# VH-VL binders against p08169r482to628: the designs that were tried, part 3

Target 1, 147 residues: p08169r482to628
Amino acid sequence: LLCGVSDGKQRFDLSALARHSELEQNWEAVDGSQREAEKKHFFINICHRVLQTGQARGCPEDAAVCAVDKNGSKNLGRFISSPTREKGNIQLSYSDGDECGGGQKIITNITLMCKPGDLESAPVLTTSRADGCFYEFEWRTAAACVL

## First folded at step 1 (VH-VL)

Design e3 (framework fv_erenumab)
Fold by ESMFold2-Fast, scan of step 1:
Structure e3 (fold): chain C 147 residues (1-147), chain A 121 residues (1-121), chain B 110 residues (1-110)
Amino acid sequence: as target 1 above (147 residues)
Amino acid sequence: QVQLVESGGGVVQPGRSLRLSCAASGFTFSSYGMHWVRQAPGKGLEWVAVIWYDGSNKYSVDSVKGRFTISRDNSKNTLFLQMNSLRAEDTAVYYCAKEGYSSSWYYFDYWGQGTTVTVSS
Amino acid sequence: QSVLTQPPSVSAAPGQKVTISCSGSSSNIGNNYVSWYQQLPGTAPKLLIYDNNKRPSGIPDRFSGSKSGTSTTLGITGLQTGDEADYYCGTWDSSLSAGVFGGGTKLTVL
C-alpha cells in the first residue's frame, strides 16, 4: 500500500504523519458536539493501523481509525486503499470497519488540506452520519502540500 | 520526445553484482516516479521496484528486498538499480519505465528497450 | 504464480473482436486503477489503457478497457494481424506494497 499520491506532475508524501512506534502517539480528534461524559475520542493513524497505546489499547488491531468511549472501542475503517487526490486536497478512505446496521460496514474519509509549515495539527471531525456508518475528518497539514 | 535508455546488463556468475542505469530525456525527470520491470526468457512481466520523484520513497518486490537497491540522480536524469547477490532466477531483460501523468500514478506511459542480465555459472 | 489471472491465449479471425479478462482481488484490482500493455514479439511493452478505461494519444479506439469489482477486461475490435502480441494487465497491490502484472495472454490472429 502506498503512503502517498501523485496528481499530474506533483507528488505528495504522507509518511510524516504515519506513526509506527509505541514511543509515538496516535493522532486524536474529539466529537465537540457531545457532552464530556458521552464524548467519543477518535484515534487515527495515517497509512498504518492505530497504535494500541493509552486509551487506544483496546482498539481492534487492524483499525486505522478507532472510536473509543465509555462503552468500548469501534473499528471505523482499515487502511486497505491508497490515498487519492481530489479538488486540490488529498483524500484517504478507510473502509471495512465494524458493522453499523443494515448490513453496512463503517467507512471513514479524511480530507487533508495543505497548510505550509504545520506538521503538528490534528484532524477535526466534520461529519458523523446519523446511522453511524460514515465519518469524515478534515486535517490541515504541511504533509498535504506539494513536496 | 521521451526516451529511456538502459545500460549495464551483462553475463555474471551467481553471487556477483551488476548496476543498471537508465538515462532519461524529453521530460522533467525530477517530476515523475520511475520503475524497474523485468521479464525472464519466455515469461511474463514482473514488477521489480519504484522510486518516488524526489527519491524519498522506495518499494520493491519481496524476492529482491535486501539484494536490489533502486536510486536516482535527478541532476543527471538517471535511474539506477544496484543488484547484489545475483541468482539464476534474476536472469531477465530489465526495463526502465516512467510513471504516467494522471490522478493515478501506477502505470507506465514510456518504457526503455531493456537491458539483458544473464546469471549463469 | 501471477497474482492477477489472465487466460494464457486467445484467438480470432481478422475483423472479429476479442476480450481478454484479468481477475484479481480487493487488494489490487478492487481498490486500484488498472492499466493494459501490448508487447509485440522482441519489443518493449507499450501502454494501451490506463486509469481503467483511458487511451493514451496514438492508441486507436478499437482498444477499450473496463473494470468491474475485482476484474478488468481489454476489448479489441476489428482485429488486425498486427495485433498479434502478448497482452498484460497491471495494477498496484496494497497488501504486497508492490506492482503486479497478469501472467499475459498471447493473442493469435488466424
Scores: ipSAE 0.000, ipTM 0.506, lowest interface PAE 18.1, mean pLDDT 85

Design e4 (framework fv_erenumab)
Fold by ESMFold2-Fast, scan of step 1:
Structure e4 (fold): chain C 147 residues (1-147), chain A 121 residues (1-121), chain B 110 residues (1-110)
Amino acid sequence: as target 1 above (147 residues)
Amino acid sequence: QVQLVESGGGVVQPGRSLRLSCAASGFTFSSYGMHWVRQAPGKGLEWVAVISYDGSNKYSVDSVKGRFTISRDNSKNTLFLQMNSLRAEDTAVYYCARDSLWFGEYGMDVWGQGTTVTVSS
Amino acid sequence: QSVLTQPPSVSAAPGQKVTISCSGSSSNIGNNYVSWYQQLPGTAPKLLIYDNNKRPSGIPDRFSGSKSGTSTTLGITGLQTGDEADYYCGTWDTSLSAYVFGGGTKLTVL
């Protein structure tokens, strides 16, 4: 699997967002619409499984996106396909997450948008489908800029 | 009331095996990670192992890897610790504890009273 | 030695204040939430502080926690004889993939 995109004219390298050391923190997004007792924390890694550290230590070993709340942890998808270009942006699609009803498994999409100079921003939850089977995040980051 | 009760401890010779159980009541067992923690006589707390809410993730301290296995049966609200190849240094009171991951917290908020394991010859 | 370092003992009179320190590294306290546990003689441990500085329901506000860098501190004000116990800090250690406790501090109240 590739941790980037090449369209023949431009190359994009997402490896700066990949966290592979247990000394590093996972990327985190929080559902800000909920009170503290009901909050969901989303732990995300790029091109790698989530690090088994902190609140994410209870996450499934193969999850690249993991949600943690008062009910436990959920696998929201695995890194089993390479990033692609989608509508001018870079998209990571994590599939084969936990069961979500009707024999379906959770899928998470992360849309990365170029923001020069910014490697410190975090993903933002933009879609949480009512059936629990689909999540979307947006991330504005220098890692999504052409090399 | 929320409660954890350990059982299965006893006196055993080095090299033998024991299986500890922890019976949970008063809460939704399947929603919580669970820990085993031990304490040797007159010594401090030593973490042994943790298992995630659904049993998919397990971690243990290096000194017991390959000898101890943590497992759970959510249908019976029971946590287990299978202890093989026991050594004198494994002599301790063994506590089970519930992970207080309710808001993504890292504490152990409910503890059992402990079960004593003595490895001697 | 334990991975997290605590003083082995501390003592004070009833009504006084005490501070118990716990020192670690970037792989544990530096990157993770810290909890504190109280163990009265002959009993199981009890959660006193979680998430660095939060109290479970039923824990009085005379107990407080704080974290700065790779160190954490438990503060106890208005000491009572019933506070006589062993106190442990605890957190996840990412390099060990293990939860670690401090060595414990015995608090003596007269």
Scores: ipSAE 0.000, ipTM 0.497, lowest interface PAE 17.9, mean pLDDT 85

Design e5 (framework fv_erenumab)
Fold by ESMFold2-Fast, scan of step 1:
Structure e5 (fold): chain C 147 residues (1-147), chain A 121 residues (1-121), chain B 110 residues (1-110)
Amino acid sequence: as target 1 above (147 residues)
Amino acid sequence: QVQLVESGGGVVQPGRSLRLSCAASGFTFSNYGMHWVRQAPGKGLEWVAVISYDGSNKYSVDSVKGRFTISRDNSKNTLFLQMNSLRAEDTAVYYCAKGYDFWSGYYFDYWGQGTTVTVSS
Amino acid sequence: QSVLTQPPSVSAAPGQKVTISCSGSSSNIGNNYVSWYQQLPGTAPKLLIYDNNKRPSGIPDRFSGSKSGTSTTLGITGLQTGDEADYYCGTWDSSLSAVVFGGGTKLTVL
């Protein structure tokens, strides 16, 4: 099953980042915040919901991106918008996360960057907006490289 | 209330074509992956094809590749299955099924009532 | 033949308990989540169990699922005549890159 993006010139196959087996674990990013006492763990999956394993067992069953901390879990995005490509990077956006106030729902963006030969690297949190409504990650992976 | 209503089935001779439709309501159609599953008379369920929420990713089982094409029109909340070069073994009830998320791949939380395709001479 | 193996039929009396088995391999049941579907005569299938043992809203707790190794079972307690149906297990098969179903089990309530 192919999960990817194409700009008409090249195709990027994201299937290698999809985790869909009980033997697999979600991709994980840890909040390395230097100013907050609270530590969050982010569980992410590509083209599939977050697997209900380990600390992610408390995640909403329809979450594709989930945050877990001492207070519980939050759905950071259920649905992915069509991936786009800019300057060699693949941009992914997850929408329809939990409500965060003012009628807004959480949105999560992930920027995939080519790193040849590396399918083991995990996403890194780069932005956690103070209102809790927006998250950004960067992810260096061979899945973002042209075939 | 989620509803899926299939149409377009019928009796057709081998080698001919049919186009199946599935009209969806009661949920945001553009947010979910959609599937076709078929069932031959007196037989079990067979998964046929999937299409992602935006139509950008499609997959079908080997037995129908090159003959069947899955597509969707999100503006009309409608799923399609174009069936070309039909064979006797394609005779079945065809069910439209809603994926749990944009790319479920594993289970279907809602099914349509099915539309019957009979390929005979 | 079906990729997943189920007994073709099972029967019991009202009020009894039945268990329907479904056997596969490492590429499907062994490594992936399992779902179960109920198909009443003349109707479309309905989701009964997902993620091995979870029930959708509206499914009574008389229905349960369990998974062990490369096999899964559907349990039905307090059997009712309205439970007469065909039951199908389903999962992802990593070798085939496809959703696969069992051959189905016809439950008769005598």
Scores: ipSAE 0.275, ipTM 0.757, lowest interface PAE 4.5, mean pLDDT 86

Design e6 (framework fv_erenumab)
Fold by ESMFold2-Fast, scan of step 1:
Structure e6 (fold): chain C 147 residues (1-147), chain A 120 residues (1-120), chain B 110 residues (1-110)
Amino acid sequence: as target 1 above (147 residues)
Amino acid sequence: QVQLVESGGGVVQPGRSLRLSCAASGFTFSSYGMHWVRQAPGKGLEWVAVIWYDGSNKYSVDSVKGRFTISRDNSKNTLFLQMNSLRAEDTAVYYCARDYGDYEYYFDYWGQGTTVTVSS
Amino acid sequence: QSVLTQPPSVSAAPGQKVTISCSGSSSNIGNNYVSWYQQLPGTAPKLLIYDNNKRPSGIPDRFSGSKSGTSTTLGITGLQTGDEADYYCGTWDSSLSAYVFGGGTKLTVL
C-alpha cells in the first residue's frame, strides 16, 4: 500500500488526503494554542511532498511538512518513515527535518483520528517543543476510518 | 499615499555618534515592521537592521551589532537608528523601508535616504 | 563579498529579452522567498518582484521572477531605455538571521 495502512482485516486508504497539483493546495495548520508571538503557518502533505504554491513556495523542495514565518521556511520532515496503527488511531512520523541544535534534526508526528464523513478538516498543532526539535499534530478525518 | 522621510545624516568624525530618524505617513505605522538599508558610495545595497511592528523582535547585521540600535515610537510614527562608534566603513546613504511581508521579509516602500559621511 | 552572487553587468538592445541570475545557498534562497529590486540612477530602490514571482501593483508583466533550488532569475522582456538600472536580488538568510542582497547587476540598454 503506497498510501495506506493495513491491519489484518482492516485497510485504511490515505490517498484522499494526498494533494498532487498546484490547483489542490496544501493542508494548512496554524498554531491552535494561539500563544506564539510569531505568526506561523504549517503546510502538510500526505504521501507527497509539500506543493510549491502560495506561502509554501519558499519551502524546501523535499519537505513533506514545512513551517513558514517571517524568518523563512523550516523543513519539519522530509519523508514518512512508515504509517503505524496505535490504539485505534493512525500515526505518521516525518523525520530528517532541519537541524535544531545538538546534532538533532526536527521530527514531526501526526495522529489521524477517525471522523466519519469529514475529509475537509485540517490538522491542528498540539505540541511545539521548546527546543524546536519536535512537533505534533492531531487530524480528525474520515480517511482514518475503516474502509 | 505611503511616505517615508529620513533625516539626521551628516558629516562626523570616527568614533562619534549619530541618530537617524524616519518619519512615516499614509499608513498605520504600528502594523508594519521597518528596516534600515544602507548603500556606500558606488557600492551595492546592504541590509542593516529590522524591527517588528510592536518592537518585540529586532535583528541586525553582525558588523553593526553592539554599535547600532534600531528602535521605534509608534505614537509618533517614527523609526530610529542610533549609530555609536562610527567607522569610515559606515559611510553610506541610509534608507528606511517598510516591511510588507507576511511570511517573509520584503520592502515595498523606501524613503529617499539620508547621507552619513564618517571622515576627519 | 556578497552572500548572493549576481553578474556585475548585462546589456541588450531595445525590444530584446535579458535574464539576470542570482545564486545562493540552502540557508537563503533554498529555504526562503526571494525579492528583486530596481534602482534607477540617483533614486531609491523600488520593489519589482516578491514571493519569488509576484509583481506589486504598477509593475508591468514584462518583468518576471523564478526560483529553482538555490538560484533565482529575473526576466525582462521588451527592453526599454527606461529599464537602465541596477537590479538586486534579496532574501532572508536563516544562518545569519539577516536579510542579504546580491551584489547588483547593472543593466545597460544599448
Scores: ipSAE 0.000, ipTM 0.537, lowest interface PAE 15.6, mean pLDDT 85

Design e7 (framework fv_erenumab)
Fold by ESMFold2-Fast, scan of step 1:
Structure e7 (fold): chain C 147 residues (1-147), chain A 120 residues (1-120), chain B 110 residues (1-110)
Amino acid sequence: as target 1 above (147 residues)
Amino acid sequence: QVQLVESGGGVVQPGRSLRLSCAASGFTFSSYGMHWVRQAPGKGLEWVAVISYDGSNKYSVDSVKGRFTISRDNSKNTLFLQMNSLRAEDTAVYYCAKDLYSGSYRFDYWGQGTTVTVSS
Amino acid sequence: QSVLTQPPSVSAAPGQKVTISCSGSSSNIGNNYVSWYQQLPGTAPKLLIYDNNKRPSGIPDRFSGSKSGTSTTLGITGLQTGDEADYYCGTWDNSLSAWVFGGGTKLTVL
């Protein structure tokens, strides 16, 4: 998995968002629309698998995006596409998650938006499709700014 | 009241197979991850395997990978451990245990255990 | 040997207090939550402490947990004869991708 993207004139480096070691935590998002006992916690990593820490211990070892709730864990994507640039933003797509019916597998998309100086903000869930097969996040971060 | 009842243990020779069962009641079985934990005679606890609430995700300790398979039947509220190619080192009491919450590995309820003895 | 180290035994008189230690590394206790389990003779283990210092419903305040760096301790005050048991710490190990238990500590109330 490429931790950078280039459109030939500008470069972006997402390595600042990759979490590799026991000393780091996964990026987290929560579905705020649910009651506390029913909330999904999303664990996300960039250019790396989800770290097996905290609630993410039950996540598949090959997951790059994982959802955990009272019912267990779901692999929301294990293969991350090379980052691409769309409309000034960086797009990441995670594919080959768990099966969700009809021969479909879960796909997760993340849109990264430049926010100078901010490397501590987390992804925000923006879409959770009713069939459970598709998730979208927005993430405002300095890692999406031009190098 | 939560109950977990293991069965299927016995005495078996090395290289053979056993299937353990754990019958669950008193909670919504299909909503929780489940674990197998074993304890060799006079020794401590060893975590063996976990399965997610719907059976889609599974993990096991390296020493049993390729030999043990965890599975579940939510329609029967039953957890299974298929144990193939058994070795003397697999001799233990096998407990099934319930996750406190999703992926927590906090074992809030345990069964009474079923004994597996692998001997020649 | 266990990746989490506990003393094999500890003892004290009724009404006294004891602490049971559990030592690991950055791959386990140092980066993950710890739980503690009580196993009375001839019975299945019982969850006593989770998330380093939280008690499940029904566990009295005389049981407490704490974590510092790569070590954790279980504290028991007001010891009762019914506390005689084996006590196990447990946590996730990132290197093994597995839940690990300590070797266990036998508590004797004399």
Scores: ipSAE 0.000, ipTM 0.501, lowest interface PAE 16.6, mean pLDDT 82

Design e8 (framework fv_erenumab)
Fold by ESMFold2-Fast, scan of step 1:
Structure e8 (fold): chain C 147 residues (1-147), chain A 119 residues (1-119), chain B 110 residues (1-110)
Amino acid sequence: as target 1 above (147 residues)
Amino acid sequence: QVQLVESGGGVVQPGRSLRLSCAASGFTFSNYGMHWVRQAPGKGLEWVAVIWYDGSNKYSVDSVKGRFTISRDNSKNTLFLQMNSLRAEDTAVYYCARGGYYYYGMDVWGQGTTVTVSS
Amino acid sequence: QSVLTQPPSVSAAPGQKVTISCSGSSSNIGNNYVSWYQQLPGTAPKLLIYDNNKRPSGIPDRFSGSKSGTSTTLGITGLQTGDEADYYCGTWDTSLSAYVFGGGTKLTVL
């Protein structure tokens, strides 16, 4: 299942978070620990690549998570793995991003947590590993609730 | 299942107005941009207009600008096209289409409603 | 003239391969993702290809897309009589602020 998770009797549908048209906006998170001039803006899409609109216009064609800062854009991962369940939450893993040294490529994980009635919240950056090779986000959303 | 159903087409005289509706079901309508696309008899597809998921932005082809208005009611899962000052060259099948499961693509289409402007 | 240029028709026999081209400019195909649509006689269009080269679920792997520069191509292998249809390329044009379709290609399977 590309855009949903099935856990036996229970089903999840992430299509409500997928943004499809260039006339929509990407989901956005910022590194709140930095001054504006140093901030990374993270553009994220679910089950699809990042929309090339606004600041995300320079993002790679195959990026599903993209970081933009004063130095340009970076591919933080492609949407190439199906969602899985972990500890009651939904885990999304984006892999095969840009190279970050030592033969490694950037990986991004997003943990979706059920928040009934809320489809308007945005992901929050929780981990930016010092080597630049790994990013984690948390996202509280009704799309993570069992159908 | 995901569906779009158009209505409101008919035969009208030049200079009159029609309002087309497109009823959406089976998906979260408010998450998608929506398009109107038309096709004159024996001709190709011609894009008419689009509206953003929240109704905040709209675009249309120059030939209908000032005459046609696209709108939506997310509480009723319905897309509209208000067509004023109709001309013979507006005669076509009008399709509504979802702005996409895919970037720049239209993945769900209605069956169309026919507008004929004559006599 | 159409902003995106397609041949008006192509034909081939059952089991053969055809390629349908679509040419544009930097403001459309060159900077944006391309979709391909199939329209069977008397029916609404159906999405065949999105994001230049990806297939929606239910579309057989006989259909493929590719993009190079300001041009895109739809490939169909193992032609079947049920493939007779009009085929359209489409993309957003940033200079026009409009979605644009190619003029359409009628595929005949003889």
Scores: ipSAE 0.005, ipTM 0.514, lowest interface PAE 14.8, mean pLDDT 83

Design e9 (framework fv_erenumab)
Fold by ESMFold2-Fast, scan of step 1:
Structure e9 (fold): chain C 147 residues (1-147), chain A 122 residues (1-122), chain B 110 residues (1-110)
Amino acid sequence: as target 1 above (147 residues)
Amino acid sequence: QVQLVESGGGVVQPGRSLRLSCAASGFTFSSYGMHWVRQAPGKGLEWVAVISYDGSNKYSVDSVKGRFTISRDNSKNTLFLQMNSLRAEDTAVYYCAKDQYYYGSGSPFDYWGQGTTVTVSS
Amino acid sequence: QSVLTQPPSVSAAPGQKVTISCSGSSSNIGNNYVSWYQQLPGTAPKLLIYDNNKRPSGIPDRFSGSKSGTSTTLGITGLQTGDEADYYCGTWDSSLSAGVFGGGTKLTVL
């Protein structure tokens, strides 16, 4: 499993976005469309499981994307596939999350887009499918830029 | 041409204090986590402490908690280790080490200083 | 006491290959990236391998790293007399909230 992607002659190293220790915090996104009592907080890590810190302490130990709300935590997917290049962007796919009904398990996709100079921007939730089985995030970051 | 230069070591009696400094150059000091690692004479490497790029997060090994404090001055590109209540077992060469990552992952240390010697004896 | 376990010594002749093992647990090697360091006599340590299997600029292909579960291995091929040194594995331990090193392996090139 790679923490990077190759596209022809270009190489991308995502290790700058990986959080390894309790000195660091998970990347976080919030669904701003919900009332505070109903909001989900999303904890995300790159090339590593989510850190068991703060609100994410209750997250499943194998989750790389985790949602936390008043009812507890959900595994939104594991880091078990290497990043890929898709339409000029880098795509991460996290699969084998919790059961979501109909024999399906949750999958989360994150699209990384180049933003020069910015390694501290955060992912933004763009899709939350009504059946609870699929989540998408967009993230504008210098880690997705060609060097 | 990354350079890390430690200073402030010396010979002190048990119970005394020392402050180590590490002068950094050749990289954007304020963007990286920094570590102190020590090595007792004839022994292996022992991690001591880390500080994040902005100084907001710090951790240290249990044997020095409450006695040693890591800090940094980003305006002067300098890392510090304040060592209080020194013990004979603190005798070691102390290395300043740069983390590869901004927050300080605890590893990897891509550049090391030459070390400064601290001897605690009566 | 070292949290990660390495053999204390290894010996081989010039031109041979050698592997140095390092074992830990889920809280350190199992869940975190591993680095390897070379310490030549009388010098500061130098990074050989980071993120389990990557080499910094200037480190020759003779050095390689790998990680499997809670263990990691440093491989050195085409041994040279200049490789005689102490080698350390290192990582972060999430349960201790601390950096940890192996006890070190002394490589003697005969």
Scores: ipSAE 0.007, ipTM 0.519, lowest interface PAE 14.2, mean pLDDT 85

Design i1 (framework fv_iluzanebart)
Fold by ESMFold2-Fast, scan of step 1:
Structure i1 (fold): chain C 147 residues (1-147), chain A 120 residues (1-120), chain B 107 residues (1-107)
Amino acid sequence: as target 1 above (147 residues)
Amino acid sequence: EVQLVQSGAEVKKPGESLKISCKGSGYSFTSYWIGWVRQMPGKGLEWMGIIYPGDSDTRYSPSFQGQVTISADKSISTAYLQWSSLKASDTAMYFCARHEYSGSYLFDYWGQGTLVTVSS
Amino acid sequence: EIVMTQSPATLSVSPGERATLSCRASQSVSSNLAWFQQKPGQAPRLLIYGASTRATGIPARFSGSGSGTEFTLTISSLQPEDFAVYYCQQYNNWPLTFGQGTKVDIK
């Protein structure tokens, strides 16, 4: 698992967003647009699996993105592709999540956008496909800025 | 730190209504099941029911279905247990507990208990 | 519903001795069984979950074993602070059910 990306002479290091210690919390996102009864709580880590702490205790031990609701947890991706550069942003793709019907597995994409000086902002859910097989997040962070 | 704080002791007469409370703090109130447990004097623990405050999904143990109402007000992080008409047999200690249905642990945290005495 | 039966109802043990408490389920609960300790005037405290996993902060003298329908809680060297009632609880099936409790009394 690569925790950085290079594009020509530009370098990016995502290690500042990786959380390793049980003293730390996972990155967390909630879809504010969803109806309350369907609301999911998302736990995300970068270059590391989701920490088995707090509300994420029920998440699979190999999940890198996990969704929790009243009925249980879902693995939204265990394998992180190497980060890629897309139109000035960094794209992360998480694959090999839980099965979501017909042999399909859940995929999650995160678009990281440069925001100088901000390493404490959290990801925001932007897409939750109706079939439950695809999730997208946007994250404004200084980790997406050129080193 | 996660805390569940229950309302104070109650002394009531048969036929009166009662609503007791359990206030959660230090965690996301809408993300965990809260349950109610009865303990009659000198007896063991009985699970009454659970509620998911995020959408008010409520599940009762069969022996308590129709005997009590469990509800929650997520704006003040408080769960409730209510009787429309108390009986002397409702005399008991009532505990609330945070129960995570999706987790590997059933109970993490318990309230201190509310003693309800119903006497004529 | 699954009925949980504990034995003995009361167990008298001298300090430093081993205490063994039993819990039986009316049908299989796999390993989805927890043990709770309740001291007079207090709320129950989780000791063990998953039949054998100690909860955080629970002393090593407490151990659990069993699966299916037969479960045991062992306190290897009973301390004065272990005077309490112990309850088993299954969380395999709804509704959740407790045993009737075993009172551990120190002679």
Scores: ipSAE 0.013, ipTM 0.536, lowest interface PAE 8.1, mean pLDDT 83

Design i10 (framework fv_iluzanebart)
Fold by ESMFold2-Fast, scan of step 1:
Structure i10 (fold): chain C 147 residues (1-147), chain A 121 residues (1-121), chain B 107 residues (1-107)
Amino acid sequence: as target 1 above (147 residues)
Amino acid sequence: EVQLVQSGAEVKKPGESLKISCKGSGYSFTSYWIGWVRQMPGKGLEWMGIIYPGDSDTRYSPSFQGQVTISADKSISTAYLQWSSLKASDTAMYFCARTYDFWSGYAFDIWGQGTLVTVSS
Amino acid sequence: EIVMTQSPATLSVSPGERATLSCRASQSVSSNLAWFQQKPGQAPRLLIYGASTRATGIPARFSGSGSGTEFTLTISSLQPEDFAVYYCQQYNNWPPTFGQGTKVDIK
């Protein structure tokens, strides 16, 4: 799998967002619709499985996106396809997550948008489908800018 | 249309109580934090505090803790800012604004039109 | 409390000219920085969030840049309706804090 997108003339490298060490932390987002003590916390890694540290220690070993709440941890998708270019942005789709009913498995899409100079911003939850089968995040980051 | 509509201007005397309102429409009111901002005449903007209407979790800026009370009634999609005893120094324009989740890095995107509060003898 | 400092206090610009406004944070706010426009008698209007992303409906002549402690708002070709006070606001740390404002005035 590639951790980036290449069309020959242009190259995009997401490796700066990949976290590999237990001394590093996962990227995080929080569901704003709940009280702070009961909020769903999302742990995200780019081109790598979620680091099993802190609150994410109970996350499935193959999850690239993991949701943690009072009911435990859920696999929201695996890194099993390379990023693509979609309408000027970089699209990363994590599929083959946990079962969510009707024989479906959870899929999470992350849209990465170029923001020069910023490698410390965090993903933002933009969609949580009512059936629990689909999640979308937006992330504005320098890693999404052309090299 | 997503909007926040505030109550009308108030003219009060020192020592009187006051409660002003901010009503949300066009969105899920219980899914967003509502914040209150003070702007004194000819001065800049100051955050007073925020409330999550879904469970009334309230956070105050240090300068305003104990000076005002922020509350919300989710059944009518309305947030409130209240003084038990007004002072002349409370004369200001008061704005409300919403954010999806301050702690997850969301900006305050929709603002009310403001409520002018004048406190004089 | 993070202190936000804006410069200049007043900027005099002719219509059609470029305006550049600066905002400095007393400590890093990453990219959690917004720019607001306020006209007399009106509520603040969100222009830019995340330091560089234009809010919905904001004209392309408005652009934001910077990260950490130094931020800039640029208006590339000032229109008559752009004469207003501009505030930067950090939302990285509680409580969120505003700069003192830059008044963009007619030359």
Scores: ipSAE 0.000, ipTM 0.480, lowest interface PAE 20.9, mean pLDDT 85

